# VHH binders against p49116, part 228

Target 1, 238 residues: p49116
Amino acid sequence: EGPLLSDTHVTFKLTMPSPMPEYLNVHYICESASRLLFLSMHWARSIPAFQALGQDCNTSLVRACWNELFTLGLAQCAQVMSLSTILAAIVNHLQNSIQEDKLSGDRIKQVMEHIWKLQEFCNSMAKLDIDGYEYAYLKAIVLFSPDHPGLTSTSQIEKFQEKAQMELQDYVQKTYSEDTYRLARILVRLPALRLMSSNITEELFFTGLIGNVSIDSIIPYILKMETAEYNGQITGAS
Key: E = the ipSAE of ESMFold2; O = the ipSAE of OpenDDE; V2 = 0.75 times the mean of E and O plus 0.25 times the DockQ between their complexes.

## First folded at step 15 (VHH)

Design ll25 (framework vhh_enristomig; at its last look DockQ between E and O 0.63; V2 from the best seeds 0.00; counts 0 for: pae E 5.3 > 2)
Fold by OpenDDE, look of step 16:
Structure ll25 (fold): chain B 238 residues (1-238), chain A 118 residues (1-118)
Amino acid sequence: as target 1 above (238 residues)
Amino acid sequence: EVQLLESGGGEVQPGGSLRLSCAASGFTFDDYAIAWYRQAPGKQREWVSTISWSGDTNYAESVKGRFTISRDNAKNTLYLQMSSLRAEDTAVYYCARSQGMYLPRDYWGQGTLVTVKP
């Protein structure tokens, strides 16, 4: 069998909304996030192995891991997104919106902790200087995770994950031959993704845009999008 | 009530131009992305173009360079300027609202017919 990923899967270019407002508003933040989500899902769709799993399995798989994929995307696109600025804006918005009756102290703490975790994760990835290939393989490993509840074809998913891991290993050995422990160093970051709440991520980045619509409901829509529309959206974002 | 109303359709010769309009009401127009779709006879509805709330635009490859999407927020109106029209552009054109460029379309117009024929 051929490789799981090709060079075409390495490219991950996010186009931000234009023009950038002087002050980052909720719409800008949510639109940016939506674009990242779209890009991430489009990336997944472009993988032949992913396509081979079938629509139902694909939907379930993305529903299970979208937060992790999204977070990896945040890390990868942190500079282009000005992620620190976005997160600061989110915090400011939360602070301004905090009414005694709307958010409990515990909830505020949870949200702030989540933001901190996001920032920390992205910073850690930046410090490791993760390249485009490594991100692609990491996303593949996350995508083809067989340990989510309710998945079908788990054996096949596992096989794909193993393939991703092997290819990553080969790449790292070839590219970073002098850094013997680089593979372990980057893989050890993956558990941090599982500690992040998808619900909080959705609330922070998407509620202002999608209202009462859930990411869970949006995922099938994006995955079923026609290829022409999908490609047009990506290429037209200039 | 949210409403989208397309207009401007008609018959045009190949190579000709046509401008479609979509009048929006019942919601804050400038907060939403608006898109054009079309459905040719016997074919599935296909995406044509989207303009975001910020003014960003995207186009289907088949219409790039020929179609221009724009919006007038003061008039709550979406436009599609079509040029160099081809027979394959014949379709009912629909406008649709979405909360974001890549989010589901939640409201649709009734459509306006564009016929490109000699």
Scores: ipSAE 0.531, ipTM 0.792, lowest interface PAE 1.1, mean pLDDT 91
Fold by ESMFold2-Fast, scan of step 15:
Structure ll25 (fold): chain B 238 residues (1-238), chain A 118 residues (1-118)
Amino acid sequence: as target 1 above (238 residues)
Amino acid sequence: EVQLLESGGGEVQPGGSLRLSCAASGFTFDDYAIAWYRQAPGKQREWVSTISWSGDTNYAESVKGRFTISRDNAKNTLYLQMSSLRAEDTAVYYCARSQGMYLPRDYWGQGTLVTVKP
């Protein structure tokens, strides 16, 4: 059996909507977020081990971990996204919502706490100077999490997670040989992803969605997309 | 009510060109991504191209360099300029609306037939 990830899985290039408006709005933020979500799922779907689990398992797995993948993607793409500017626009929108009595002060507090956790996570990853290989393996560890409720192929998922952990260890020990504790510092950041609510992430970044469109409906749509359409939509644009 | 109406289909020779239009009504056109799909006789529907509300475009590999998607927000109209047409491009062409380039399609037109005859 070959490596879990190939060099092609290290490349993670987000193309932002263009042109960027002078003042950000919920539609621009939602489009940016949906592109990152699609890129994250395209990345996952390109992994042979993930494909081998089958469509039903893939859907359950991504539904369970999309928020963790998305948050890792936000950290990795923070500069390309101008994430600080997006978060400032979200805060402004949120403040306007409380002024219009659309959200309670308690709800705003919960959402602001989530934003602070997200900022802290992104800052910690930047401070650690996480590289593209490390991000790829962290995403693989998160993706192949066997401990989510309702999963049926847990033994195979656990083996893929262990393989991801072993390959990350090998990479870090070879690339950062003089930093004995780097791997431990990286891995201890992962539990923070579980503290961030997927419902609040959806509210922050996907507020622009109308009708019955939700992350729960988007995930099956993307994962069931025909392979040619799936590949053409993300890899065909420069 | 949301409505999408395709037009511009017809018969062409191989190597010929056609321009398809999709007229949109009943919603704020500028806020939506619109996509072209096609369905050949006896085959499943396949994606052709998508344009975002901001003008970003994506194309299926089979049509790259031959087809150009564009939009005219003032006219609430989507276009597909098709050139270097091949027999394999014979299909009913549909436009579809989405809230974003990679988000589910919620409304579909009834289609316009393109026939490429040798």
Scores: ipSAE 0.522, ipTM 0.808, lowest interface PAE 2.2, mean pLDDT 89
Fold by ESMFold2, look of step 16:
Structure ll25 (fold): chain B 238 residues (1-238), chain A 118 residues (1-118)
Amino acid sequence: as target 1 above (238 residues)
Amino acid sequence: EVQLLESGGGEVQPGGSLRLSCAASGFTFDDYAIAWYRQAPGKQREWVSTISWSGDTNYAESVKGRFTISRDNAKNTLYLQMSSLRAEDTAVYYCARSQGMYLPRDYWGQGTLVTVKP
């Protein structure tokens, strides 16, 4: 019934809070991450195939894959976000927490390992020079994953994932016709996304939330927000 | 104790102007995003505008160009300057606090009524 994604789904423009503070703080990191999460969820919401699944299925699907979408977003927007600077600030904070005995040594080791895995993933995507079309289809493949527990309509979700895979294949073959193995090299990166812990992502990027709010609990809220709340910042920035 | 107290509502003719205020107390105002919402009789509450802790603003399409959100951190006060008012702007206006522009609102004011006569 036509392509899964249109050119409007390739655009993925993250805008950062302004002005950038002289010293990165929890508020800046949490706001930056929240913008990426919003952009990722509304990107998914804009896809006709996603809309066709119905609201309950939409919420369940995003709850199952939000961390993978967020991680792809971090890789795609790493330069705009100054992600390396943000991660360095988090590492310094964790090192200070060791000196203050605020966290267990095991937890800090888990968090540092996660940061390393995230940096490795982002570096591998940058070395492959993944373009915006490829990112859009990779995000669609991740979004339409039928194998998460508790999903309904898994047969339809699988069909949408197959369509995303076919459209990525067509794009890569036409655009990179002399690189026979590009598709395989790109797809081999996806399993690393399942190694990313949503719990640790919350700790790294969303620590500023008061009341122990989980991303799982705010996903329905974000999916219902008007897109204009985000676009207004773009328009109002001058 | 966290408090958000709206004021400045009233009756106005179409095309007129009003300025709403939201006085904040009991928290570090500078660290939060603050938003205006409105609720017309029989309708669900709708978002109007948000201003971030750093001063970034956004607006609903229905009010863009007519309403201006601002904050005075020295006075712990949020403002909404409304101009070119229409009958459709008649509503109770609420301010709401959030940890960030795109995060859930964790505290709400009591509201102030704005009536734009047809």
Scores: ipSAE 0.152, ipTM 0.579, lowest interface PAE 5.3, mean pLDDT 84
ESMFold2 (binder alone), look of step 16: mean pLDDT 83; pTM 0.833

Design ll26 (framework vhh_enristomig)
Fold by ESMFold2-Fast, scan of step 15:
Structure ll26 (fold): chain B 238 residues (1-238), chain A 118 residues (1-118)
Amino acid sequence: as target 1 above (238 residues)
Amino acid sequence: EVQLLESGGGEVQPGGSLRLSCAASGFTFDDYAIAWYRQAPGKQREWVSTISWSGDTNYAESVKGRFTISRDNAKNTLYLQMSSLRAEDTAVYYCARSQGVYLPRDYWGQGTLVTVKP
């Protein structure tokens, strides 16, 4: 009955590892990415509607949309992350791999195309000057997507998505009353998120992971984390 | 191969102090986050503190201001300095390794017992 999101859901503050190394390495990039992933899961977990769906449905939703949430987070936190510097380091690594014949040309093309799509998305969001409320509702629209294969409770998920759309519309019409087409310009950015490969995102940002650690294992770990541990992690001493 | 070995546990009076150590071997210590957990008899395992590979620290609310986590990369050793100990701190203390602060723990030590005598 109340609003889907509260003011607490607008706050999205990423704390980067300190200090930034002189030369970027896979461990720094992976730690930065895992912090953003955690912050995104923390954000989702704090929504009462999300908790109301139950743990099995919650986990399935986040597994289906983590790449979209993560990419929105990259765009929102691009300045804090120095994302352009991270992407430049990744490109430099790929160029070195070409010269050493370590990767196929087809794979390099796929990865470079993904980086271009990511840069284009982040640039479009920056040009639109998306605010914190708008990001929160875009993340909610993405999170409560009823159309992913294998989901249960799809009618309830759809109702939460429609509520997110309605509250975004109300916010934009009130805050940007002179810009009648702003909502349309924002919403047409969302389909691009589904064109981005989650496998390539994992390769670019989580390459430092070894063994059986994958996004599929990280998501349920974070979502099932006991409340006191969860709160302690989010408030870290830096 | 990978091994975590806790030490420094024992009996202490309320208000006392103890320093726990966790000696790591079989991996590049500098590249991993390490955490302290504890488990009291009949209770679920509780997270206490984590230190990242870069030295960033996080603490459970129940231990903030009383416990300090630190690492010595030259000695491949993790420490937990415990002060102002309470009966509620009585537990077996475990160290655990992860590839990052928010990533699953993959290796666990065997634990060291801390008993705070009322």
Scores: ipSAE 0.360, ipTM 0.702, lowest interface PAE 3.3, mean pLDDT 87

Design ll27 (framework vhh_enristomig)
Fold by ESMFold2-Fast, scan of step 15:
Structure ll27 (fold): chain B 238 residues (1-238), chain A 118 residues (1-118)
Amino acid sequence: as target 1 above (238 residues)
Amino acid sequence: EVQLLESGGGEVQPGGSLRLSCAASGFTFDDYAIAWYRQAPGKQREWVSTISWSGDTNYAESVKGRFTISRDNAKNTLYLQMSSLRAEDTAVYYCARSQGIYLPRDYWGQGTLVTVKP
């Protein structure tokens, strides 16, 4: 019936941990990443279409696409996060790990390639000057991906994805009417998100986690959080 | 070994105040978020408040303006200052550790009983 997303879904305000440390550490990076992940899930959870799919389908969708949503969030919040500074700190830590023989050369190469791909993605989005409406619809397109293995309700998911694509097209054609090829330039950036490893994203941004905490445990924790706790945390996040 | 030990519970009159403490040991306290939860007789456990390692705080709607969470990193201790107490605040209060405000809790204390007399 109505639009897939409202103006409420365009607002994506990340609140960083305060105070910012003089020197970045793994705990600050992990807390910042966890806040972005929570904000991304809060954003998804607020979409009526997402809620209409039901809890089991919702959890499966987010588990399949969290890395794509997170990466889009990194690009969108790059300035608020001082992402370039965070990535530089990660690179410095990684170079120190090489010198101390803590990581294999093959693993370090994989991690550095991931950092390069992430920087390239964020730079391309910045050069295109992607606005808040465009980010919201790109996140919706990756969220409502019907092609992940094991999903139920795939026909409904596909309809929501098509609705997101159509609303993005309408927005871009109206707002950037003089730029005939803008939508095409934006959409060709999306396949790169699926080439980035979720395991390496966990290693880079959630390295501060101790023990067996994984994104697989975090996602259902946040999505199934009791209403009172969820509302209290949302007050802090937004 | 990670340990969280609550104290400061007791009986208090309606409208009174009470300060709970949670003493932490066996880990670097400064690096973790700590939360207060409570469980009233016959009810499920509910979240009360969380403080991040950086000092950011969140509160359940039922306690906003009445309870204040704080931490003393030098003493490895978490506090919950409770004011304007009501009969509905009667519960066993637990502290719980996590690596971040939005991350799963991995260690829990044994609890301290707070009774607000009707």
Scores: ipSAE 0.306, ipTM 0.657, lowest interface PAE 3.9, mean pLDDT 86

Design ll28 (framework vhh_enristomig)
Fold by ESMFold2-Fast, scan of step 15:
Structure ll28 (fold): chain B 238 residues (1-238), chain A 118 residues (1-118)
Amino acid sequence: as target 1 above (238 residues)
Amino acid sequence: EVQLLESGGGEVQPGGSLRLSCAASGFTFDDYAIAWYRQAPGKQREWVSTISWSGDTNYAESVKGRFTISRDNAKNTLYLQMSSLRAEDTAVYYCARSQGHYLPRDYWGQGTLVTVKP
């Protein structure tokens, strides 16, 4: 069997909505986040190993790990997104909710702690100067995680995760041969992804969603998208 | 309350042009992405084009370079300018609302028939 990922899986380019609004609003944030989520699912959908698991398993896997994939994507695309500016806009909106008594102090504290954890994670990844190959394999390790509650086909998923870990190790040892502990420093950052609430991520970045539209509904929609529509989204706008 | 109403369908010769409209009401039009879909008899519904709230556009490969999607936020109206029409473009055309390009469609119009005559 060949490698889990090819060079095409290393490319991860986010195209931001255009034009940029003069003032950030929930629609711009939601559109930006939705594009990143789509790009993340497009990336996963293109992996032969992922395709081989079948539609039901694919949906269950992505539902279980979308927050981890999305957070890795935020870190990888933080500069393209101007993530710090988006987070500042979210904080301002949240502060207005406090002033208007629309949200409890306990909830606001939880959301602020989530934002701080996210900022720390992104800063840590930036400080380590994680490259495109490393991000691709970290996303693969997260995607093929067999230990989420309710998953089926866990033995096959675990096999693909181990393959991702082995290929990441090989890449890091060859590319960063002088940095003996680089792999360990990278891998120790992954547990932090599970400390971040998917419900809070959804609230922060997908606040503009209406009619009870949730990430749970978006995931199967994207995964079941017609090939022509899927390709149209990928080729981009203009 | 929310309504999407297509118009402008009809019969046209191969190589001809036609402009479809979708009139929206019951929501803040400029906050939403709107998409065009089509369905030919006996075939699955096919995505044609989407325009975001910001004006970004996407097109299916089969219509790229021939169709142009646009919006008039002042009139709450979506347009699809179709040129170089082919027999394969014969279908009922629907507009659909979404929060964004990649988000589910929550409201659909009734459709307007486009027939490209042999």
Scores: ipSAE 0.029, ipTM 0.463, lowest interface PAE 7.1, mean pLDDT 85

Design ll29 (framework vhh_enristomig)
Fold by ESMFold2-Fast, scan of step 15:
Structure ll29 (fold): chain B 238 residues (1-238), chain A 118 residues (1-118)
Amino acid sequence: as target 1 above (238 residues)
Amino acid sequence: EVQLLESGGGEVQPGGSLRLSCAASGFTFDDYAIAWYRQAPGKQREWVSTISWSGDTNYAESVKGRFTISRDNAKNTLYLQMSSLRAEDTAVYYCARSQGEYLPRDYWGQGTLVTVKP
């Protein structure tokens, strides 16, 4: 049976909203984050192994790992997003909230700690100069995590994760043959993703959402989109 | 009291043109993405086009080069300019709102009928 990922699964091109506002606002940040989340789910949905698990399993997997996929996407797309500028705007908003006594000091500390962890993760990935193939396989390892509660096809999910690990190893050994320890340095970055709170990620990047719209509603919406609408949204924006 | 009201539907000959409008009220129009969908007789509802709050546009493959989506934020109105109309374009056309291009649609209009007749 063929490889888990093909060259089509390496392509990961984010298109940002096309007038950047003079001052960054919660709607611009939310739209940018929503595009990255969509791109991440589109990427997952295109994998034949993912499709083979079925819609219920697919929804459960993405609900469990969306924060890890999203954070990998932030690191991969940090330059095109001007992520440092977005994070600076979020920090400025938090500083204003402290001055206005809108948020508790404990809540702000939690959010600032999350931003520091995110910055450290993105800096470590940039320092390692992670390429597109490596990002694709890291996302696949995260996606095919068999240890989330409520999953039904855990043995098949584990098999796909092991296949992702094997293909990453083959790629790194072939492409970076001179760097014996590169694979180990890459893989030890993954546990940091599990320590980041999905609730805080949602608060930072999706605070522009109002009413009952939440990540829990967005995930099944995107995964259940008709093929024509789904494909139109990835091909028409360039 | 969010409202989306479609208008501009009617009968047209093959190869003709028609402009649909969607008048929005009860919310800050500029902050939302708006999409056009259609439902042909006996078929499932299909996506036609979306315009983001920033003006980015996307189109279904079947309408690319023939339809143009646009918005007039001063008038709180969405448009769909349809050209080179075909029998296959016969449908009820719906306007739908979302907080972003890739986010769930939360409000839908009542629809406007477009009939392409020989």
Scores: ipSAE 0.169, ipTM 0.608, lowest interface PAE 5.0, mean pLDDT 86

Design ll3 (framework vhh_enristomig; at its last look DockQ between E and O 0.58; V2 from the best seeds 0.00; counts 0 for: pae E 4.8 > 2)
Fold by ESMFold2-Fast, scan of step 15:
Structure ll3 (fold): chain B 238 residues (1-238), chain A 118 residues (1-118)
Amino acid sequence: as target 1 above (238 residues)
Amino acid sequence: EVQLLESGGGEVQPGGSLRLSCAASGFTFDDYAIAWYRQAPGKQREWVSTISWSGDTRYAESVKGRFTISRDNAKNTLYLQMSSLRAEDTAVYYCARSQGTYLPRDYWGQGTLVTVKP
């Protein structure tokens, strides 16, 4: 079989909302986050192996791993997003909106701990200087996780994950031949993604969503979108 | 409560132009992305263009360079300026609201018919 990913799967270009508001607000943050989520799902949809699993399996996989894909995307696009500035704005907004009591204190603690974990992850990836090929394969390893409950076609998913791992190993050994332990340093970063709460990610980045619009509604909407509309929206100028 | 009302459709000759309007009411227009879609007889609905709350625009490949989406927040109105119209542009045109450029559309207008007829 040919490779799991092609050069087209290495490109990952986030287009930020424009113009930037004078003060960062929940609408700007939510639009930025939803664009990254859309780009992440567009990336997944373009993989032939992913397409081969079928729409029901695709929806289940993305629902299970969207937070891990999103977090990898935040790390990869941290500079383009000015992520540290966005996180500071999120903290400011949350502190201003919280009524002071014991429950509010616990919520602040959970949010700050999540932000710390996110910054730690992004800093570790930056320190390792993870390149575009490495990010693409890490996303593929996360996407093709056979161990989530309720999945069908788990043997095919496992096969694709192993193929992603193999191709990452081949890439790293070829490209960074002098760094014998680089692959190990990269792979030990992945378990941290499972420690990130998807509920807190939604609270931090998608606070601007109202009522019936949630990650649960966004995922199937994007995955069912007509290819022409999908491509037109992702490639359009902003 | 939330309403979107399209207008400006009609008959036009190939190469002509039309300006469609979508009047919005019942919500804070400035906070939402609004999109144009179209549906030709016997075909599925096709996305045409989207404008974000900040004014960022996106266009379907088939209309790039010919159509311009714009908004007037003071008038709660969305526009689609169509030029160099082709027979293939014949469709009912709908506007739709979204909380973000790439987020699900939650309200739709009733549509306005555009017929490109020689």
Scores: ipSAE 0.542, ipTM 0.805, lowest interface PAE 2.0, mean pLDDT 88
Fold by OpenDDE, look of step 16:
Structure ll3 (fold): chain B 238 residues (1-238), chain A 118 residues (1-118)
Amino acid sequence: as target 1 above (238 residues)
Amino acid sequence: EVQLLESGGGEVQPGGSLRLSCAASGFTFDDYAIAWYRQAPGKQREWVSTISWSGDTRYAESVKGRFTISRDNAKNTLYLQMSSLRAEDTAVYYCARSQGTYLPRDYWGQGTLVTVKP
């Protein structure tokens, strides 16, 4: 039928907490992250195909891919977020934990590697100079992944993913006609998202704010949020 | 024990103003986002406004420009200044605590009734 995405799905504007503290504290980091997560879920909700899957399937789908969506969001919003500064702050906070012997050596290594992977991924995306349309389609491809365990309507999800891929292909061909391999170059970045631990991402960006609450439990809350509240939240401060 | 206590509700004429308060206790107030909700008779509870720990404010479109949310951390109190009140603003108003602007509300007050009528 119609296209999977429209121009309205290309816009992805993150508003950072204000004022920015002199030193990035845990609250600032977590609030920033929660805004990004919210924005990502809002984006997903705005896609008619996503709506067509039903609430239960939508919830399962987002639970399965939120880390990937979030990471793509980090990459896309890296400049606005001052992501390098945020990551540095996170590392500094971790150093304090290390000094207090709260983490095992193995855990420290895992966390540091994860931070490195995040930074590397975002850097790689920046080097590719991914535009807003490409990010939108990449997020759609990630969102409509049928290969997650426990999903229903996998055939329909797959169709949506294919549609996203086709539209991305068409866009890249049209927009970057002189770069024959651009599509392949950007798609090969997607596997890196699957190598990142959702648990570690949650700990780094959200634990300070949500405590023992899991992102898994928050996702249904956001997805069920009333449209008025949802839209009101996304429009920013007035 | 975490407590939220709303006050300031009452009857007011259309076009009038009213200031609601929410007194918080039992937790570190300045670490949390606080929001106002309202529930009109026969309707579902709806979000009105949120103020983050950092002071960022959000408003429902229906109240934007008319309502102002603020907080006094020294007094552990949330406020909602309402102006240009309309009949449709009639509702029980609730304050609710959240660890973040976009995170679930975990504690609610008992509510305070606002009635806008001629």
Scores: ipSAE 0.449, ipTM 0.755, lowest interface PAE 1.0, mean pLDDT 91
Fold by ESMFold2, look of step 16:
Structure ll3 (fold): chain B 238 residues (1-238), chain A 118 residues (1-118)
Amino acid sequence: as target 1 above (238 residues)
Amino acid sequence: EVQLLESGGGEVQPGGSLRLSCAASGFTFDDYAIAWYRQAPGKQREWVSTISWSGDTRYAESVKGRFTISRDNAKNTLYLQMSSLRAEDTAVYYCARSQGTYLPRDYWGQGTLVTVKP
């Protein structure tokens, strides 16, 4: 009928707290990560197809996929975030914690494996030189995933996912017509997102949250936030 | 105990200026984002401005260019400098704490009344 995304959904501009502190700062990392989370959730909210699903379905869908959207956002914004510097500082902290015997060896191994998977994912996306249109469609594909448990309206969600896949295919074929296998190379990266642990993502990027507040509990607040309060980060705000 | 105490409200003529303060105690002020909200009689509370722990600022469109938010971490105090005041700026102004710019507000002050005479 009409395109799933418009050009206004391609814009994804993250602004960082300035300046970057000289030393690892849990609050800087948490503020930066929450800005990315907000940008990702409001990007999703701005999509007419997402709006059509209704508020309860929207909350359930975002709870199911927020970590995948967040991880795509990390890859897209890795340079502006100085993500490699942040991850290196976290790794150094974890290695010091092992020497001080402050964390269990099993948990540290699990967290280090997650960091390596995240670094590999971001590196593979950079090597493919994924553009903003491709990121927008990849985000739509992970957002409209009907496979998550507990979702309603799965038939409609599947229809939107198929539309996102079709539009990505059309875009890649038109824009990268000489690269026959670009679509396949891009899509083969998506399964890695399902391997990312939301629990460990919270530990890496949201440790500054006081109390045991999970991102799942915050999502309804972010989605209901008035646009005027956070205007200027949402695509097409003018 | 976390406390946020607003002050500096009062009556002012249209086009006038006023500075609000929010004194914070009972927590590490430097680690939090702090925001101003306002509520006119019979209206819903609306966001005015936010300043992050690092000093980045955001403003509602209705006050952009007229209001300036700032923080003095040494004094644990948030400020809102208001200029070019209009009748529609009449409201009770509240400060609110958050763990991050875009995260839920978890503590609110009692408010200070600003009245702009017609």
Scores: ipSAE 0.208, ipTM 0.618, lowest interface PAE 4.8, mean pLDDT 85
ESMFold2 (binder alone), look of step 16: mean pLDDT 82; pTM 0.830

